# VH-VL binders against Protein ULTRAPETALA 1 (ULT1), part 34

Target 1, 237 residues: Protein ULTRAPETALA 1 (ULT1), of Arabidopsis thaliana (Mouse-ear cress) (q8gza8)
Amino acid sequence: MANNEGEMQCGSMLFKQEELQEMSGVNVGGDYVEVMCGCTSHRYGDAVARLRVFPTGDLEITCECTPGCDEDKLTPAAFEKHSGRETARKWKNNVWVIIGGEKVPLSKTVLLKYYNESSKKCSRSNRSQGAKVCHRDEFVGCNDCGKERRFRLRSRDECRLHHNAMGDPNWKCSDFPYDKITCEEEEERGSRKVYRGCTRSPSCKGCTSCVCFGCELCRFSECTCQTCVDFTSNVKA
Below, E stands for the ipSAE of ESMFold2; O stands for the ipSAE of OpenDDE; V2 stands for 0.75 times the mean of E and O plus 0.25 times the DockQ between their complexes.

## First folded at step 18 (VH-VL; framework fv_polzastobart)

Design Z5 (from Y3 with heavy chain G33E, light chain E30S; at its last look DockQ between E and O 0.24; V2 from the best seeds 0.58)
Fold by OpenDDE, look of step 18:
Structure Z5 (fold): chain C 237 residues (1-237), chain A 122 residues (1-122), chain B 107 residues (1-107)
Amino acid sequence: as target 1 above (237 residues)
Amino acid sequence: QITLKESGPTLVKPTQTLTLTCTFSGFSLSTREVGVSWIRQPPGKALEWLALIYWDDDKYNNPSLKSRLTVTKDTSKNQVVLTMTNMDPVDTATYYCAHLYESDSGYYFDYWGQGTLVTVSS
Amino acid sequence: DIQMTQSPSSLSTSVGDRVTITCRASQGISNYLAWYQQKPGKAPKLLIYAASTLQSGVASRFSGSGSGTDFTFTISSLQPEDVATYFCQQYDHYPYTFGQGTKLEIK
């Protein structure tokens, strides 16, 4: 029983030292490389942050724009928005890193290497195999308060909950079994809603969202919907 | 192949709400760097951007119509819905949905639906 | 809003001729400009993005140039099938805005 422990490429192997040498704020983590980044708004100036690059192609930004900024694990797009950038969404060009003392757009750096590779794989996989619905965190609106509540979809149970919620026209906050969510709780900020959890990176270890590919609405194999039943029967054949 | 198709009423009365659905194939809104946009074109006139929604549920409306527009997506159905309230005869146009694709140079409309003519009339 | 001004509004030329259409933005938009072709009764078709990049499957006779505020769309040798209205569109700022269009006809 060969434990194919996929060797999580150590952050030190993500980039050559030479590639990072001129970048400001370089920290090599266990499974990521971190660099100083920022986004410039004409109105608000520079928002400074830290960008983490993962071998999965995931990008996470921790904002340091002001003391007490609580924005963590932002997508570059969310960070761009958070910075108050006035232009249309184009974070690859708007988010910069400091190289040799100059602001350099991410698009002109090696930092997007894994991001681009992962994006291409997702697009290619979607072209060849039927639209593999990339499952990620989903939101369901409460019928009582109208607020959208996050389903993380990280476990089979969570997937079932989401499935059930989607099937329930009267779903409400109080129907969330594990979280004491009430209608009085504030809705997640728009910037946080952008973070959808698992991006279906090949390296994702925690996501159970791809249990049923036959049903775009179903996220677990035990679904009784006809599409899932048919899919399961065909896979066994 | 990417395809988009607009569906909804082709006739709307003044003050009523228009609801259009864009059904698409060949891509998923679960995929990064993808969005769907709505554009309209009055007969014989220029194109007007209405709204867009990205894969991560980020949304933007034309400020001139912001209060009247709502865009939502159903990723599971490969659908994007546009709602426009308080319709007026001036809103008579062909309404298009388009695939929004990100390149290194931002997002542009690389594929379009055939459009649906919506007439606002009493 | 960024205004996009196209010139000319209409053009009539001969097959084989070089066609040039200009688009001016009211402010700098870098290279975030697209060109579309719209045939009568059809949806717009993307021809060029990033001001000068030809969309896949588009004929090489189409080209774009420019940056900042001034952009040019060119057909090197007009073909009968090129009869259409052409639009520029900026995607640098929200709201996205289109030019008023250039109607291209053959004499």
Scores: ipSAE 0.836, ipTM 0.934, lowest interface PAE 0.6, mean pLDDT 86
Fold by ESMFold2, look of step 18:
Structure Z5 (fold): chain C 237 residues (1-237), chain A 122 residues (1-122), chain B 107 residues (1-107)
Amino acid sequence: as target 1 above (237 residues)
Amino acid sequence: QITLKESGPTLVKPTQTLTLTCTFSGFSLSTREVGVSWIRQPPGKALEWLALIYWDDDKYNNPSLKSRLTVTKDTSKNQVVLTMTNMDPVDTATYYCAHLYESDSGYYFDYWGQGTLVTVSS
Amino acid sequence: DIQMTQSPSSLSTSVGDRVTITCRASQGISNYLAWYQQKPGKAPKLLIYAASTLQSGVASRFSGSGSGTDFTFTISSLQPEDVATYFCQQYDHYPYTFGQGTKLEIK
């Protein structure tokens, strides 16, 4: 363990000791962690092998039934087929390890950590859509003329400008922060009003159609206005 | 996000070979944990699973159709191709392709194409 | 092949009623069961997987339960847009097999 500051990730750094507790056949190699694994066929019984987990996310399974070492490397799916298991391909559920004397599917263990991380990295370019909460534009009405002016809620600073304007009972067109305008300027076209409010979100973040009253981007915990107080209360409750 | 669309002939004569193409977007078969399956539905009847191909080129066919089915993929084109030989009027059905993930809960069809009706008649 | 038998084949109820559809597998399939909704002229839509887990974006009035061979699908309060054919599918064994469907109608 001394002077373990190389470029290669050591097998001992892949999992915490607690994460491997009670697993059968644990062997920590130079760049992998190895455990006993298996897959069960009702017809042929248990096929038993060794699973190696690599920091790259690779999973390799070798059957050691042949004297010496069988160096044929199988993917978990190929091992599932090799075992003669009667069910459909579900290797995450059908390949097991022994923890505390019991068979535990790989899907319920930490052993898939690096495989799952690698799978996310491989799909990064295909996941460019990403989950990003974005506020839609909001409108503030002038106290004098009643015309609505469009506020862009894309940053915390812009949200604060809108929040302050909503809290000003005397807000007028001349108070518009993005440009010097008067009540003579035309209202925003109706097509822009469709962008009103926050985007919909399952978590109510930025959703104008739910009781979340906004999100942490557009609400301020230090503010005493009823909208911010309600938001802070709802988020905690 | 994920979409699939079936394409190919809508009318085929008995004994001919049917080739259907599933073109998809929102995922890639170079990405781990995904597969594409073919399912058909004869008019007024239950759905019947036909074939499945995973990202690692692992393949499964419905044994009731014997060796009539071949499924292949072209990862660069985001396509999966089903070839079905010796078509018969009983094979008249709407053919769907569907996406699946290798989820921890199992492997089910979460997104389906709109389907294409293939009629087999002389 | 695992046979999937649904009951009833068709069902006519009123808006707001509780709807229950059952699905029986010819052998144990653990919880590897999905429920789909299919509207006329449309592809199936996944509602429930793993017997009881609701698919993302599916309304909370839909639910499923069961394990082994006996499964149920429930709509807690029927809505007009729920008129469709519903069917189960096992994914424990190849070939994957589907129930024959339950046609749900409003009286």
Scores: ipSAE 0.564, ipTM 0.794, lowest interface PAE 1.5, mean pLDDT 79
ESMFold2 (binder alone), look of step 18: mean pLDDT 91; pTM 0.925

## First folded at step 19 (VH-VL; framework fv_polzastobart)

Design M1 (from Z5 with heavy chain D57N; at its last look DockQ between E and O 0.20; V2 from the best seeds 0.00; counts 0 for: pae O 2.04 > 2, placed apart)
Fold by OpenDDE, look of step 19:
Structure M1 (fold): chain C 237 residues (1-237), chain A 122 residues (1-122), chain B 107 residues (1-107)
Amino acid sequence: as target 1 above (237 residues)
Amino acid sequence: QITLKESGPTLVKPTQTLTLTCTFSGFSLSTREVGVSWIRQPPGKALEWLALIYWDNDKYNNPSLKSRLTVTKDTSKNQVVLTMTNMDPVDTATYYCAHLYESDSGYYFDYWGQGTLVTVSS
Amino acid sequence: DIQMTQSPSSLSTSVGDRVTITCRASQGISNYLAWYQQKPGKAPKLLIYAASTLQSGVASRFSGSGSGTDFTFTISSLQPEDVATYFCQQYDHYPYTFGQGTKLEIK
């Protein structure tokens, strides 16, 4: 019984210190590594930002191009657009980090390691009948503001967080499991909401996102949600 | 193996709307960094890029035809649909769909459908 | 829009000859250039991407070079099966644009 405990790789384990030591603006978070990044526009110059790299392969950019820029949690592509670069999708080469005082494109760094791995896994899973289906993110609506907030479903723990949020009829933005989010924050653009669910969900067996909430088949046997607790209590009775 | 196939009407009347479907295999639009593009070629003329759609539903249209073009995807069916309104005889062309592949050098068309000839005539 | 200008528009050469086609972009596109082969009645086939990288399964007699605005496509030794129209394409900016094509024939 191989306990595939998906070891939540702490941010400190994502990259070797030697790999990051020459990068500017390195911050190691709990579940991410953050670095200074930027994008150069021929028209507008350099837009500076912070890039977060997650073990899931997700990349998030917080823009610091101007004081008061409110662009947060951008994809690299969105950041590229925001920077005023009117080129085709080339963010891997257009978004740079500072290594040893030089601008180095992301494509030439180790920072895309997890991104590339996640992309390959998703690609392979679609080709081989036996490959693990790449799961998409889900959204939970805030009970206060009605806005939908994105939940990642790439790890068991993330799935648990989503499960718990779905089971909470009073879930609010303030209960968001990641960064502190408020109801005042903008909802994710509609084009990005396509990343939801599992294409094989109706037939999916063993999917990490396939959780029977509040039943004996719940993926999380230790689930502390009231629905699961009530169900378990009633079944034992 | 990646394959694409265009399907739809081969004859369209002026002012009508063209709807073409690209059915593909060997890849999925659920995969990151994958896209499908539409390209047309009038008889004996150069290729013209029309539109593309990515896995994340991001879309780009040729600005010269932007108001006339709509591209959508059905990931579950491995299909991309192109609609072009107000067809004119000048729009007579072979229409291709192509797979967009991303490398470190950007997106290019590595696989093409066989193309479908669409004639616009009264 | 970026204009792609190919030269020549047509070429007739002998089997075994070296063929050279040029493509010029109206502005710098770095190495974001592809070359396609289109045989009569067929879809275009990718030969080269990133200006100089040979697509998998493509014969080694095909090559590309250049960066910025000036690009060159070369067939080192023309074969009978190489009769086709060749197109360059930039994918640096939207809209993607193609050259007008070069029709290659054998004498």
Scores: ipSAE 0.378, ipTM 0.684, lowest interface PAE 2.0, mean pLDDT 84
Fold by ESMFold2, look of step 19:
Structure M1 (fold): chain C 237 residues (1-237), chain A 122 residues (1-122), chain B 107 residues (1-107)
Amino acid sequence: as target 1 above (237 residues)
Amino acid sequence: QITLKESGPTLVKPTQTLTLTCTFSGFSLSTREVGVSWIRQPPGKALEWLALIYWDNDKYNNPSLKSRLTVTKDTSKNQVVLTMTNMDPVDTATYYCAHLYESDSGYYFDYWGQGTLVTVSS
Amino acid sequence: DIQMTQSPSSLSTSVGDRVTITCRASQGISNYLAWYQQKPGKAPKLLIYAASTLQSGVASRFSGSGSGTDFTFTISSLQPEDVATYFCQQYDHYPYTFGQGTKLEIK
């Protein structure tokens, strides 16, 4: 009986309630989540502002020193510079939010989830230090033998393959996309099943999304997997 | 694979203006979180940071050389250009361009060009 | 400007030996310190960032430690290919500054 009876706005779909727990100044808008943020200067103290996080990966900061002016919307880097902070540009580490009464750098929060995802799409050909191989892995069980096979969710294509496999009620080991594998192959050892390839930290760049990227183009409408069918049906109901 | 290559004159006369071009591949300055920096190394001396330009056109110059340095980018050509005025024999050095990524752990130079030696003859 | 002082300025030791190089900042820089290797006639190569994090593809015999003002770089067992000059670099404040380098040679 404990359904979520209120329809969540698009902004409310950006983060789980647990992910925003104890953050100060949370405000969920039409297509964004807003939180209190700040940046500290030894000379000027705390500059306090409001950070808006968008599903596009955009980040907007409105400084409280000039409320109500759209022209005062700043990038996090511009806000860091505006705050008078003495260090070099490091806005991911120097812009903070309040969680449980403590200042927490943006880099250690889930708030960069969509920003990091947007940056990965643009930088997929780059060999920067952020190009990690490890991403959250998932498992799909064979309909015939029950053995589970590991899916690496490290790219849009790999997420799509996993999405399609989860939607196939007759999925078998022979349908495994990475290698030719049959039910005769050994199942993944139990110790490796608890290891998913990346830290589950909200601030981990490699775990920014469990969402099927293939469905963002179709908005779930053309996808036949049970997860997308359920979502589309439940949204109408 | 990220690569950078410096190009420009190898010999300049005192008081002349040096223009160096960094041509790169494997990344784009139209993409978030990327920067390109210029660093030099006089023969037998420590490295000296010169300038930095980010994808959003934000720029930083070494204050000791601030009025002499101009850094610009041409995103369509995958190039960053350093201009340094009033060259002097003490500016003789190998000039490098380097890639910088805005990471959670800070901002350091992960990929470097091979460098180009610029000699300022008196 | 933050001055970075390395010690020693040069070091001669044997293959298999443990190598230790120190770097001191003139003011606190948290853990915003990198270590680079530079072989003669070549560009610097990043080995370690954030004081202690090994760059991808760098051999596990290299390590770093420290925070604040005092930092240490270690090669656990020197190999012939490790002959180079090693630099620390702070990236906490502009201008970014480098240590003067430590030239490492094999006896």
Scores: ipSAE 0.472, ipTM 0.754, lowest interface PAE 1.9, mean pLDDT 78
ESMFold2 (binder alone), look of step 19: mean pLDDT 91; pTM 0.923

Design M2 (from Z2 with heavy chain D57Y; at its last look DockQ between E and O 0.16; V2 from the best seeds 0.00; counts 0 for: placed apart)
Fold by ESMFold2, look of step 19:
Structure M2 (fold): chain C 237 residues (1-237), chain A 122 residues (1-122), chain B 107 residues (1-107)
Amino acid sequence: as target 1 above (237 residues)
Amino acid sequence: QITLKESGPTLVKPTQTLTLTCTFSGFSLSDRGVGVSWIRQPPGKALEWLALIYWDYDKYNNPSLKSRLTVTKDTSKNQVVLTMTNMDPVDTATYYCAHLYESDSGYYFDYWGQGTLVTVSS
Amino acid sequence: DIQMTQSPSSLSTSVGDRVTITCRASQGISNYLAWYQQKPGKAPKLLIYAASTLQSGVASRFSGSGSGTDFTFTISSLQPEDVATYFCQQYDHYPYTFGQGTKLEIK
């Protein structure tokens, strides 16, 4: 069949059309699938929102709990809390979608497929094909203001920038390598810091008491810092 | 494999502030779905949940101790820190840190540290 | 707070016997209940979650059942290494709360 026939878009590669059948509020975007979702509290009733599911495993919720609600994008856990749900954090069970007119918890839907795969380990980069090792984004804190700044660890050069920043005890916002910024620049909200791409892959062998997180892309055999030395000494062929 | 270890003072005087550090390996608190909790057990008594911090910085304290507890994390050091103010002899207990993972069917403590006994006495 | 009440508080039985421990929540907690084993001087070990699901690596002689407020933990055939204190824990509401425990001994 010809591509781009109304319901055949790039986002449709995330789920088969029959997997989304009878689900309310489906909107298939260029790199996501969006559905109506909600969370119920005894006190406030249903909080309604839109859930976006990404191939990276990221989940974004925009709350529409009241007309004119201007809440920023939330994680499912933040949405559960925002809804006033009385129980402890269990967003996989308490956030629901509507399938065939019935509320169905996320944990019983196909919608968590990419989240669950990402939660085990990273198998590929967010933007490229293949089983390449990839790193989640990391944050470095400013010694002056305490704000954290995002570093992407997708290439050896980016990993070296992050490695050098982590080794600098006096690192400041003005040292940020991607843009000229100061401590005045707004820090990312905590709810957005969770969007990091791949899970960090520990590759330590032969030592159970050493810190050896990282891989040869983000650790440098020619470096004399203790982190790189510990990594190379703990990894055995 | 996942391991956790509690460290800090073993003897604290009444009214002082206790600071305990949980150092862990085999996971990162940047890993999606991961949380670390503090639980204590007074000698011969039931376990009491104290605090919980998740990978996304979301955190919860036991309401009965809320004004006394602060939980923070240092992801780069694989550490979670519990601070508990105004210690009293009744706070004498073994303090544990524990790992949890947000699975489809469970939010429970699957790996525990060995614990550290903290005695509050003059 | 949800109170968790275990029964019995202690139990003395013989190797090979069937052991049953009950746990009651002061309000409904669905199936959000875990069972832990704690040996003297050691940290608790998770045995069962979601009321009835065995944790990986746990012996099949352990089982759990129940939902709502009433829960049961069973050892089908007691072994010497099962001497311990057993705790239930609810994770439906904050604060998470534990039962007082059941001390299991061999006669």
Scores: ipSAE 0.605, ipTM 0.820, lowest interface PAE 1.4, mean pLDDT 80
Fold by OpenDDE, look of step 19:
Structure M2 (fold): chain C 237 residues (1-237), chain A 122 residues (1-122), chain B 107 residues (1-107)
Amino acid sequence: as target 1 above (237 residues)
Amino acid sequence: QITLKESGPTLVKPTQTLTLTCTFSGFSLSDRGVGVSWIRQPPGKALEWLALIYWDYDKYNNPSLKSRLTVTKDTSKNQVVLTMTNMDPVDTATYYCAHLYESDSGYYFDYWGQGTLVTVSS
Amino acid sequence: DIQMTQSPSSLSTSVGDRVTITCRASQGISNYLAWYQQKPGKAPKLLIYAASTLQSGVASRFSGSGSGTDFTFTISSLQPEDVATYFCQQYDHYPYTFGQGTKLEIK
């Protein structure tokens, strides 16, 4: 019984210390590495922020451009836009970190390692029948206000919460499992939304963070719906 | 292999709304870094960028046509839809959809549909 | 908007000749420039991106150079199948803009 405990790579294992030692504002979290980042606008100057890098390839930016800026959990693209960068979308080159006192584009750092790996996996999975399905955050619409709310799918528990929400035809913002979200809160910007990547592949074995399209609700190891059972059975076969 | 195909009416009357659908394969709009763009080319003329939509629902329209253009995506169907209102004979062109590839050097059009000729005429 | 100016608008050369097309941007666009080939009645085909990087599967006789405002597209030895219109395109700023094209013919 091989406990495929998907080793949640601790933030300390994401990068070598030597790779991060010259970067400014390094904080090692439980499941992420955080660094200081920024984006330069010719019009508005430098917007400073905090970049979190996750082993899933997810990147989250919390903006610190001005006191009271409430922009958090931005994608790099959203942050680029928020910073007022005048150029077309190319955040890999426009978002920078400080290394050795110099601004270095993300594309020239190791910080995109997991992002690039995840992107390649997704691109390949659509090309070859055998490629690993990419999993991403999901959104569930509120039955009261119609707003879509983000569900993270990074842990088994998060996947379960999403599954439960999808299974509830009366799900509403007040049922949100994380922060108390009300229907009065603004919907997440479109540019920040990330949808699921699983394509009902019978080869999808699932993982602790896996949400597949094999079920109308959500497939995870403990789901007892017939669709999930059938899907899981087919994967084992 | 990445393929794109434009579909929709080939004849539109002036002031009517054009709706074009780009159906694609070989990639998904759920894929990180992916986008689909619309480009048109009047007969014998240069290419004109119209609009694009990314995997994360971020979208951009050509400012010269911004008020007339809407781009949407249906990830489940592998489709991107372009709507253009108030069509005029000057809008007669071959309309292309193209795949946007994210590289370290930005986004460019690496694969194109065959294009569909749309004629605006009374 | 960034204007892309190609030169020449048309060119007629012989098989085996070296072909050079230039593209000038109205402002600096770094290396965010692509070159496309469009054959009659066909969609554009990407040849070069990032000003000088050859797209996979494209013949090595095609090349690009330049940065900032001035760019050059070159065919080292023109082949009969290279008869087409060539376009440059900047993707540094929205809106994306194309050159007017260069029609290449064989004498």
Scores: ipSAE 0.848, ipTM 0.946, lowest interface PAE 0.6, mean pLDDT 86
ESMFold2 (binder alone), look of step 19: mean pLDDT 91; pTM 0.925
ESMFold2, look of step 20: ipSAE 0.502; ipTM 0.760
ESMFold2 (binder alone), look of step 20: mean pLDDT 90; pTM 0.922
OpenDDE, look of step 20: ipSAE 0.357; ipTM 0.719

